# VH-VL binders against Cytochrome c oxidase assembly factor 8 (COA8): the designs that were tried, part 28

Target 1, 167 residues: Cytochrome c oxidase assembly factor 8 (COA8), of Homo sapiens (Human) (q96il0)
Amino acid sequence: APERGAERRDTAPSGVSRFCPPRKSCHDWIGPPDKYSNLRPVHFYIPENESPLEQKLRKLRQETQEWNQQFWANQNLTFSKEKEEFIHSRLKTKGLGLRTESGQKATLNAEEMADFYKEFLSKNFQKHMYYNRDWYKRNFAITFFMGKVALERIWNKLKQKQKKRSN
Short names: E, the ipSAE of ESMFold2; O, the ipSAE of OpenDDE; V2, 0.75 times the mean of E and O plus 0.25 times the DockQ between their complexes.

## First folded at step 6 (VH-VL)

Design u12 (from bb8 with heavy chain Y100W; framework fv_belrestotug)
Fold by ESMFold2-Fast, scan of step 6:
Structure u12 (fold): chain C 167 residues (1-167), chain A 123 residues (1-123), chain B 108 residues (1-108)
Amino acid sequence: as target 1 above (167 residues)
Amino acid sequence: QVQLVQSGAEVKKPGASVKVSCKASGYTFTDYYMHWVRQAPGQGLEWMGVINPSGGSTSYAQKFQGRVTLTRDTSTSTVYMELSSLRSEDTAVYYCARGWSRWEGTFYYFDYWGQGTTVTVSS
Amino acid sequence: EIVLTQSPGTLSLSPGERATLSCRASQSVSESYLAWYQQKPGQAPRLLIYDASSRATGIPDRFSGSGSGTDFTLTISRLEPEDFAVYYCQQYGDSPLTFGGGTKVEIK
C-alpha cells in the first residue's frame, strides 16, 4: 500500500470519485470542489500535540475558508438568478418565448449579455470591494499568526536543543 | 465536566416556529462543532444540521434546508435551532450533539449529547 | 447518501448471552468512519464505539466493534441488565451524515 499516494480514494465504474482524508494521514488534505462555491476545501488536520497558538491559526484559517466558501456560493447563486431574470425579461420585451423552435433554452446575443454583466458588476462593485478588503484583512491575520507559529516552533526547537546539550 | 443543557418542552400548532436552545459548559465552546439530531416517537435518529460556533458557519441536511436555522451566541456558549413552518411530522425529540473529528469541518461522530427537547406539533 | 441497514430489528436475549448487531452500508464507508451509539428509553444516545473499533472513554470492554467496507458489527460479549437498549450505527465517511434504523436488544 503506497503511503504517499493515499490522498485520494475510490473511483466508481462510471468515473465518479469518492474522497475523504486517509485515516493514517497527519497532514492537511484538499477535498473536491464544492458544488455551490466551486472552491476546493482544505481539511485541516488536528494534531494531538497542537499548541494553543497552532489551534488559533487553524481555526482562523478554517473560519476564513468557510467565510470565503459562503461568499462565493452566495455570489454564484445571485449571479445565476439575476442572469436568468435578465434573460427572461429581455425575451418577454421582444415578444419571444423562453424556448426556441427546437425546444432549446432561448438566449440573448453577446451585446445584450454585455449589458447584464456591466450592470451586475456595477451593482456589486461595493460588495466586491468589501470582500477584497476583508480578504486582505483575513490573509494578513493568517500570515501574522503563521509567523507567530513559525517563531514558536523555532523557539521550541532551540529549547529542545538546549535541553539535549545540558543532558 | 462537559454538559449540554437544552431548553424545555414545546407544544406548537402547525405553521408555527419553534426555537430550541442548547447551552454548553465544561469546555471551550468554539473548539467543537455543534450538531442537531432529531428523533420522532418510536423512530430512529435523523441528522438536521451543524454549526461552527467559531464564525457561525452552518450546513443543513437537504430535507430541512429552508426551514431550519442554526445560530449561536458565544457570550453565553449557546446554540439555537429554529424550525419554521411546523408540521405534525416534526413532532420529535430534538438533540444537540457535540461533534468531533480529526479533521476540522468534516467527518464527525458525537461524543456528548444534550438531554433532548420534546417538540409536539398538533392541532 | 449512504444508507445504513441494521439487522436484526429486534434481538431478544437473556442476561449473560452474547449479542451480535449488524450494520450494513449501501456503499463502502471510507476509512471505516463508523460509530455506534446506545440509547435507553427517555435518554439521549451515548457514544460506544468510533472508527469502527475504538471504544469511547468509560465504555466497558464487553463492547467491541469490528468491520470495514460495507459490513460492520457491534458485539456485546456478555449482556448485563443495563445493556438492554436500542443501538444505532452512524457513518461519517461521506456527507450527509447518516444513521442506521436501530436494533432493539430486549429481554427474552
Scores: ipSAE 0.417, ipTM 0.741, lowest interface PAE 2.3, mean pLDDT 85

Design u13 (from bb8 with heavy chain G105A; framework fv_belrestotug)
Fold by ESMFold2-Fast, scan of step 6:
Structure u13 (fold): chain C 167 residues (1-167), chain A 123 residues (1-123), chain B 108 residues (1-108)
Amino acid sequence: as target 1 above (167 residues)
Amino acid sequence: QVQLVQSGAEVKKPGASVKVSCKASGYTFTDYYMHWVRQAPGQGLEWMGVINPSGGSTSYAQKFQGRVTLTRDTSTSTVYMELSSLRSEDTAVYYCARGYSRWEATFYYFDYWGQGTTVTVSS
Amino acid sequence: EIVLTQSPGTLSLSPGERATLSCRASQSVSESYLAWYQQKPGQAPRLLIYDASSRATGIPDRFSGSGSGTDFTLTISRLEPEDFAVYYCQQYGDSPLTFGGGTKVEIK
């Protein structure tokens, strides 16, 4: 049978799932969404004749991806935990059980949950502001290096054309 | 022409530490991960760990965790492997090897090897 | 960890004969990320084959690799005097990186 490496999943010690890129691929591989961050990981293809600029871009993109996945994994965990604590606290204050008569988790109405969302947003405002600032800085740097790599490839093509005309 | 040149043979007493060097030439030192593999007399190859020469990040095999330390010096294009608390079972030839991967993550085979450094641990 | 078992441990052949070396993995090797190395006495290993079947630069045509999943083979179609050595397989489909125990190809 054909090899199905792309379907293989393994969990690293950190709890993050790993996927194997497809064999014979010569381009970046995009994986399924990470369970914790909900972001799709990119496994970067390394060409045999990678330029120093291409390497800098790849490393910057990889570092940015790791930073971004770590931020959202932590944020999602914090949100879920605090949301559950808020719901339980409000239900206890009302003298209600944690589960409905059907056995499902008891929930608050949309108006009551609005209080949680307002509080969470306010509490995390500074953290999200710093995240957005760093996110823009990182994307600006990536865009800048992408432009440099594009220019390098154009110059290489021009040099190749000159070589063909002279030879 | 890619070359990995290792330091000379070492004889150590049990409990001592040894530090082996591996000097790279013929390519951009920071572009490839450097791995360490050992081979006990008459035995097979055993992976010890890897270092990213660019950032200095390391990863070690579980068996060597706590005893092995990998470092590098980008100014001399040299990687170092230090193994502490030496035992007679650590007598082996230690190799540095350049990891090649089409993917940044974890998928490496070794396209170039150092000549090996013999480390003998005896009392 | 993936355990690689090489067989036979020793293969005694004459120059001009065909050598077939086996490497079996304890579990499927993703994408056939499997390499073969040659090691002569007192020398470092030399890469022969990567991705199960791709020859490394400068490796003679008589060396070929095949296989997928858990069963891999290195074939030397016609042994030359310089081919008598120990051969190791290595998987890189999963961490930690692991090697087989080796097969010694010796002169009969």
Scores: ipSAE 0.000, ipTM 0.496, lowest interface PAE 12.7, mean pLDDT 81

Design u14 (from bb8 with heavy chain G105S; framework fv_belrestotug)
Fold by ESMFold2-Fast, scan of step 6:
Structure u14 (fold): chain C 167 residues (1-167), chain A 123 residues (1-123), chain B 108 residues (1-108)
Amino acid sequence: as target 1 above (167 residues)
Amino acid sequence: QVQLVQSGAEVKKPGASVKVSCKASGYTFTDYYMHWVRQAPGQGLEWMGVINPSGGSTSYAQKFQGRVTLTRDTSTSTVYMELSSLRSEDTAVYYCARGYSRWESTFYYFDYWGQGTTVTVSS
Amino acid sequence: EIVLTQSPGTLSLSPGERATLSCRASQSVSESYLAWYQQKPGQAPRLLIYDASSRATGIPDRFSGSGSGTDFTLTISRLEPEDFAVYYCQQYGDSPLTFGGGTKVEIK
C-alpha cells in the first residue's frame, strides 16, 4: 500500500507468505481486505487436471466474488462521497469552515448525521434489495454446482477403488 | 497456437478518445485475464489495467482511473481498451497481454502479447 | 507501489561475452514473483523468466534468472547476435503490477 513504509518480507522462515499465495501451494488462499470493498478476496487455485465441471464452479465463484467486491467498492465510494458532500453542504449552510482549528476535516454531530443516514438508506433501499436477490440467486447456483462437483468426486473415488481392485 | 491480434494505428487530436481492440485465438478466451500495457516512445512499459473476460470485471491503475475503460465481447473473443481525454503524453504503443497465474484474479506475468497498436496524439 | 530500478541502463558487449542485468525493488517482492522480458525494436516483449528463476518455454538455456527479496539478476551466459535487445523486469507480488525502466544490451 501507499501508506505502508516498513520493509516487507517475501515469506516467513516456514515458507508461508502473508501477502500473496505461497509459490508452491496448491490450495485456495485468502488475501487481505481490499482497500475499496473491505472484503477479503479468495484466490482460487487452478489445478492442472481440473475437470470442466470444477472449472465451471471455480469461474462461477470467481465471477460472484468479483460482482460482490465491485458492488461493495461502489457502495462504499458512493457512501463516502455523499457523506462528504452532505457534511460540506450543512457546514456551508451554517456559515462554518470546512476544516477545524487543528486542520482536520470539520464534522457534524450525531443528530445532524442521522438525517444523512436515513436519506442514504432510503435512497439505496431498492438497490440493496436487488443486491440481496442477486446474492441469493448466485449462491444457490454455486451450491448447486458444488453438489455436482461433490458427486463427480465421489464417482471418481469409486472408479479409483474399482481400478485398484481389478488392476 | 495462441495469438493476440490488435487493431491498426490511430492518430488522434488532444481531447479525443481512442478504442483499441485485441482479438484472441488459439485458447479458451474466458480462461485467462487480459491486461493492457503501454510504452511511450523510447520509454519503458506501464501497466494500465486488467479485465476478466468471463465476467467482465475490471481493475485499473490509479493513473488511468476515470479515463480508461476495458470491455470484452465473448462472441468474438475480443477485448477493447478505450482511453478518453487524450493528451500528447498518451502517445505510445498499446499492448494487450495475456496474464498467467496459478491463482485466479491476480499475481500475473505475461506469457503472450499482442503486436501493439501505435496511438499518436498530435495537434 | 513497488518501484523497480534496472542497472545498468546500457550494456555494450560483444557476442560471446556474459551479460549480467540487475533489477532492484524498492521493497521486498513477495514469493519472488518477478519476471523478465526481452524486447527487440518494433516488437512486443517476450517472456524469458518467471518466478525469478524459472525459464519460459522455448527460451534457450543461456538465459538464467536469480535473486530474491529486493535484488534480482538476469544472466545471459554467452551472448548470441539475436540477444542484443532491451530487457525489462516485472513484479507481480503486489498491486499495481510494475516494470523496471529497462536495460539495453547493445553490440560493442
Scores: ipSAE 0.405, ipTM 0.735, lowest interface PAE 2.6, mean pLDDT 86

Design u15 (from bb8 with light chain G93D; framework fv_belrestotug; at its last look DockQ between E and O 0.40; V2 from the best seeds 0.00; counts 0 for: pae E 11.1 > 2)
Fold by ESMFold2, look of step 7:
Structure u15 (fold): chain C 167 residues (1-167), chain A 123 residues (1-123), chain B 108 residues (1-108)
Amino acid sequence: as target 1 above (167 residues)
Amino acid sequence: QVQLVQSGAEVKKPGASVKVSCKASGYTFTDYYMHWVRQAPGQGLEWMGVINPSGGSTSYAQKFQGRVTLTRDTSTSTVYMELSSLRSEDTAVYYCARGYSRWEGTFYYFDYWGQGTTVTVSS
Amino acid sequence: EIVLTQSPGTLSLSPGERATLSCRASQSVSESYLAWYQQKPGQAPRLLIYDASSRATGIPDRFSGSGSGTDFTLTISRLEPEDFAVYYCQQYDDSPLTFGGGTKVEIK
């Protein structure tokens, strides 16, 4: 049954950002926290004379960011849905409604909620283990290409210095 | 020369699905977002959603969330829009449009449009 | 969601006259992230203006855009016979991307 209230609670969207950097900027931008993942996306600048190596690095960074955004958006959505289901189930077992007599959303005490947190972490342990492995693998690849780009830029700088001195 | 060529007109019954293709040429397919916009007869333009063809990530307008699916095939430089559970209100011309962006993860104005695909939903 | 309201709905003018089309946003459009499109019957829209005032490649200089914040204007300084069409504004400041309802420019 759909729940009214917060928007976009049925499924997490992709990592496509809604933030738009200033059009005159020539720099990467850090946007506001994504509504679903709570992560701040980086908006990578695309220069006109981007080398193939620089493009590979940028796309790898973007793909990694999108993967990370999607993982946490899905995890946060699952957490919220299962938390609500847990609370609803426990309130039903106690013969209570979803709202207090004041009309506020009913809740559980800290000890009762601790059971939910333990169950959620245990249930998702293997998923987080694979996430950590893939995170390190992706960051190693990014670091490798960052090194290659840095060497490429040093070589171009030395080539320009040598040309100036010979003129 | 940038071109977006869409598949031909379709006639569907209520409850069916439709899948419209948009083949891109004349530019690097994975460098630009692809948007879908529809226009009901005698009506204005309505944004449906966007796909980043580089990674395949998508974002949809809330009105279409759960009914629209955007996919792409980078080997053919083609984006597909599938709209399910069709009803008479979905009768429209469906456009693909290339979104310009100077930054990854953003979408701007639409600099090139497909020719449009008429989808008619009737009994 | 940013709602764009275009006025007038229909603008009846003769060739050679000046056309002024208005687009009003329900909230401020940051950095003037607003575009204008022309659509002729049976055709896809064509980009005219982006970033509120920048003319797209190949668009005649008789087309100009202005405005900021909530109020934007498309001006056609001297209407040509081929300019009779429907014009849409579109904002790209925030998702969902939205269009105005259109202004039809028709021959008087």
Scores: ipSAE 0.000, ipTM 0.543, lowest interface PAE 11.1, mean pLDDT 83
Fold by ESMFold2-Fast, scan of step 6:
Structure u15 (fold): chain C 167 residues (1-167), chain A 123 residues (1-123), chain B 108 residues (1-108)
Amino acid sequence: as target 1 above (167 residues)
Amino acid sequence: QVQLVQSGAEVKKPGASVKVSCKASGYTFTDYYMHWVRQAPGQGLEWMGVINPSGGSTSYAQKFQGRVTLTRDTSTSTVYMELSSLRSEDTAVYYCARGYSRWEGTFYYFDYWGQGTTVTVSS
Amino acid sequence: EIVLTQSPGTLSLSPGERATLSCRASQSVSESYLAWYQQKPGQAPRLLIYDASSRATGIPDRFSGSGSGTDFTLTISRLEPEDFAVYYCQQYDDSPLTFGGGTKVEIK
């Protein structure tokens, strides 16, 4: 059962939540979505009796998470920047101001925005291909080490059962 | 025994860059994140940023973003802090500090500190 | 960012007296992710307490930490001459990591 202390806390007027693992927890914990990447971070617990193989898996998962967080944070910032530049450019071409009569940001309709989405996807195609290649490589390595750790834990459990039986 | 040994004092002119080193020994270099903290004369401690020595990933305090660069060399177990566009307000003692946490990549306090490197920015 | 306010700024006491140092956070520090450091003139900070109340290796038992939420306290039960130093609190609940402004414990 979840402890009350593990619940999200509102820390800003916008209602942004924070989450941290309980002080005595011995488990991995999932945090709130990062503002820039929109991905939820996993806080990987470091066990006191961690094997070298378990440590290698944890380090690999952490490095993959940092790589993934950085990629999507940069991608989201680039998307937002280029989207605003596209909207401003098209409004200028139409002879329209950047704000409506009411003072709100002027926007384009879905048909006009389709041009931006096509351009953005085309421009970033190679970048996304390299991301997918590296994502597959990283997940293959993680899966491989997960298998090795699982086998190690099964073997250790079997050794422990033998010890209990002999006593 | 864990030791963090920093490079010697530096005197720089405004607009210059400084690069401070911190050599770690007595533990597995890639097992702990390394942070940089500075202290202006007579002032308190200010966190600047962190590097994961394993993958080289970095995170910086907003105040230093664009001016600070953290790097590492795993073959020499050394981390580096480079601060550019120096101003007189950057006159401080700069510390490297080893981050300890029960969780990878987060929730750090500092169990070991370097001796500090004095950087003086003057015309 | 979490702002830590330490009080008093200076605490003037004699050896043998009890020192009580306060650290207040601008917002709740979850799970007491707060540390205390001692800094002597010309030296790097030294870890005293972590997780608000856990004493670091080699730290004398006269040092103790307490508190939760927004209010934290470092207590030195009987001051020794070597304890006259500046003390800093640090939170590690949220990024960026932040320190208090420090409390100087000086001889009366």
Scores: ipSAE 0.549, ipTM 0.795, lowest interface PAE 1.7, mean pLDDT 87
Fold by OpenDDE, look of step 7:
Structure u15 (fold): chain C 167 residues (1-167), chain A 123 residues (1-123), chain B 108 residues (1-108)
Amino acid sequence: as target 1 above (167 residues)
Amino acid sequence: QVQLVQSGAEVKKPGASVKVSCKASGYTFTDYYMHWVRQAPGQGLEWMGVINPSGGSTSYAQKFQGRVTLTRDTSTSTVYMELSSLRSEDTAVYYCARGYSRWEGTFYYFDYWGQGTTVTVSS
Amino acid sequence: EIVLTQSPGTLSLSPGERATLSCRASQSVSESYLAWYQQKPGQAPRLLIYDASSRATGIPDRFSGSGSGTDFTLTISRLEPEDFAVYYCQQYDDSPLTFGGGTKVEIK
């Protein structure tokens, strides 16, 4: 049985965003859209005195972002590939070349492309349902930890105020 | 204390592959990017690539694109660098280096280094 | 890529003297995203300075970094015997990450 060469999934190199946040900023920054996912990455600020809870929140946000980036990068690649294959197949069926007489890339009309979109959405429906489910789960978890961090920060501020009143 | 311990020296023939390991300890392994930098004998430092904390994303210098593969095993706190299609010019000391940045995923300087692994490519 | 040129290539000095090392970038390095490393023979590089002027943990006060834009400087105010090594600058403003060619500080 020929060993099916593991298709090296060319994991689209998450392009280290060339976006450089201002050095003096203490806030998260949003980078330009990623070339593969078209999602804008968030550059997370790392505080010098990050609490374990803040660190956990940051990690969860980061992991969720990476998950989203990978999902959409792969989805966009799949979409582009299948779209091209569909166009080529339909043109071939019509006896048309890949290029017009003017040398332009041959395209299908809007009605024909509507069939592609319908089929693509139907084929990927379950995948998108799982994505949406997991997206909500992740975001609920993030929101929960955001609440915990907010409470921790309030508590720490109250302790500091008490210490200043006692001195 | 943060420690990066690399695998031992390797001798390879041209066209072969080498896989170097870097075991991390003394910190939360999944919090930091890991980089690889090499140094040819008597030469300067050359950045090869980076792997993110989860191991799900990598970036490579153009010179090594298609020949280098970085992987990460969180269970053993180990990062691997595999370099294929070895040439005599690949004779160098290879370092793993922990990347630090105030802005995660953007910019890196190297706060901790492995001891280096000598890779010799000879006929 | 950002090319970093270090000068001089070799600096011959005596213990107690001041060392001044230059690192010039081919283009402006934003937000002073420049680091300096020390490397001794047979050892891995050691971080000295990050963000052009911030000393790494455990680095003596005799080491200082300065500069912005394209021109950066590492200064050793008073050379100790253990400071004779090769020094590299590194930018992390853009990918790929790049190093300078190094400056060797040797004993006169």
Scores: ipSAE 0.025, ipTM 0.640, lowest interface PAE 3.3, mean pLDDT 87
ESMFold2 (binder alone), look of step 7: mean pLDDT 92; pTM 0.943

Design u16 (from bb8 with light chain G93W; framework fv_belrestotug)
Fold by ESMFold2-Fast, scan of step 6:
Structure u16 (fold): chain C 167 residues (1-167), chain A 123 residues (1-123), chain B 108 residues (1-108)
Amino acid sequence: as target 1 above (167 residues)
Amino acid sequence: QVQLVQSGAEVKKPGASVKVSCKASGYTFTDYYMHWVRQAPGQGLEWMGVINPSGGSTSYAQKFQGRVTLTRDTSTSTVYMELSSLRSEDTAVYYCARGYSRWEGTFYYFDYWGQGTTVTVSS
Amino acid sequence: EIVLTQSPGTLSLSPGERATLSCRASQSVSESYLAWYQQKPGQAPRLLIYDASSRATGIPDRFSGSGSGTDFTLTISRLEPEDFAVYYCQQYWDSPLTFGGGTKVEIK
């Protein structure tokens, strides 16, 4: 249908295929960008014989992803709302309408938009600093557990190789 | 082994808020997402939202966004559903249900349900 | 959102008969991420089938699920007295999670 065709054009064409995990999939799958956060979610597969360490890593990665998704969804919403309010306020001050003669949204010049970006960054500096700190702390923890899981898998593989040689 | 035990029936006036609890036992509380589903008298099932007990992240159905708040207490293995600005249309049985999936955080079906909490909104 | 339509709304049968319940989706339910629940009066729903055709633990083999895409069926091969209940389908492919309107299986 034309409506569905137009909607699909607004998203990455390959995003639809990347959204669907393969049938009988036993691997992680990457979805299309979230509407609000613009981040691609990773769908983590839960193996039937997952070790406690592997489970801890998976839950940590998921918790970090949910935290990251919420932060950027809120940040993008705040940015869009404040940007629109700034544009409307400045256009009203100039005595201009919100739409051009062609019916498109009226915009401000680059110089005025630079003022908005400076104000937004300054206002959110502390928030972004804390985000970066927490993001690095979370990534450090994930990397640490990834290392532990890798060592566990190497050890188990070596143990299996020894067992096969002993047979 | 696995049990979800909900708080007792509530009768509320329009405009009030209600907070229903769901205590989990028999499994590791943080291993499964907890969902809330309601059912009005003689009607079908309606999904309200979900909470990840690990970290406390929530997601709500659009219809309930702004009126519903899901929280949890890991020390008591309990999830809470608070619904504000109650209307007569909110009269329903409210269920907590454990989400099961082969994928973390998505594609849930419900393997265990609480017994339900009847909330009546009347004046 | 995916809308699930169950039919018939009411199915009047006698014990020993076969019940066939339909659930149709407004959009394809990929990976057959479709579950069926049984609800008796005054009780919480009980999981019967997941992944369209897999029986949940403790569910008798007279219950079977089939279908894919947009057309799903729950079959009860030989109704027992305890099977007279309302049955709901649920998709878990797309958010928000949605349920069908239910099919009541009642005694003729």
Scores: ipSAE 0.501, ipTM 0.765, lowest interface PAE 2.1, mean pLDDT 86

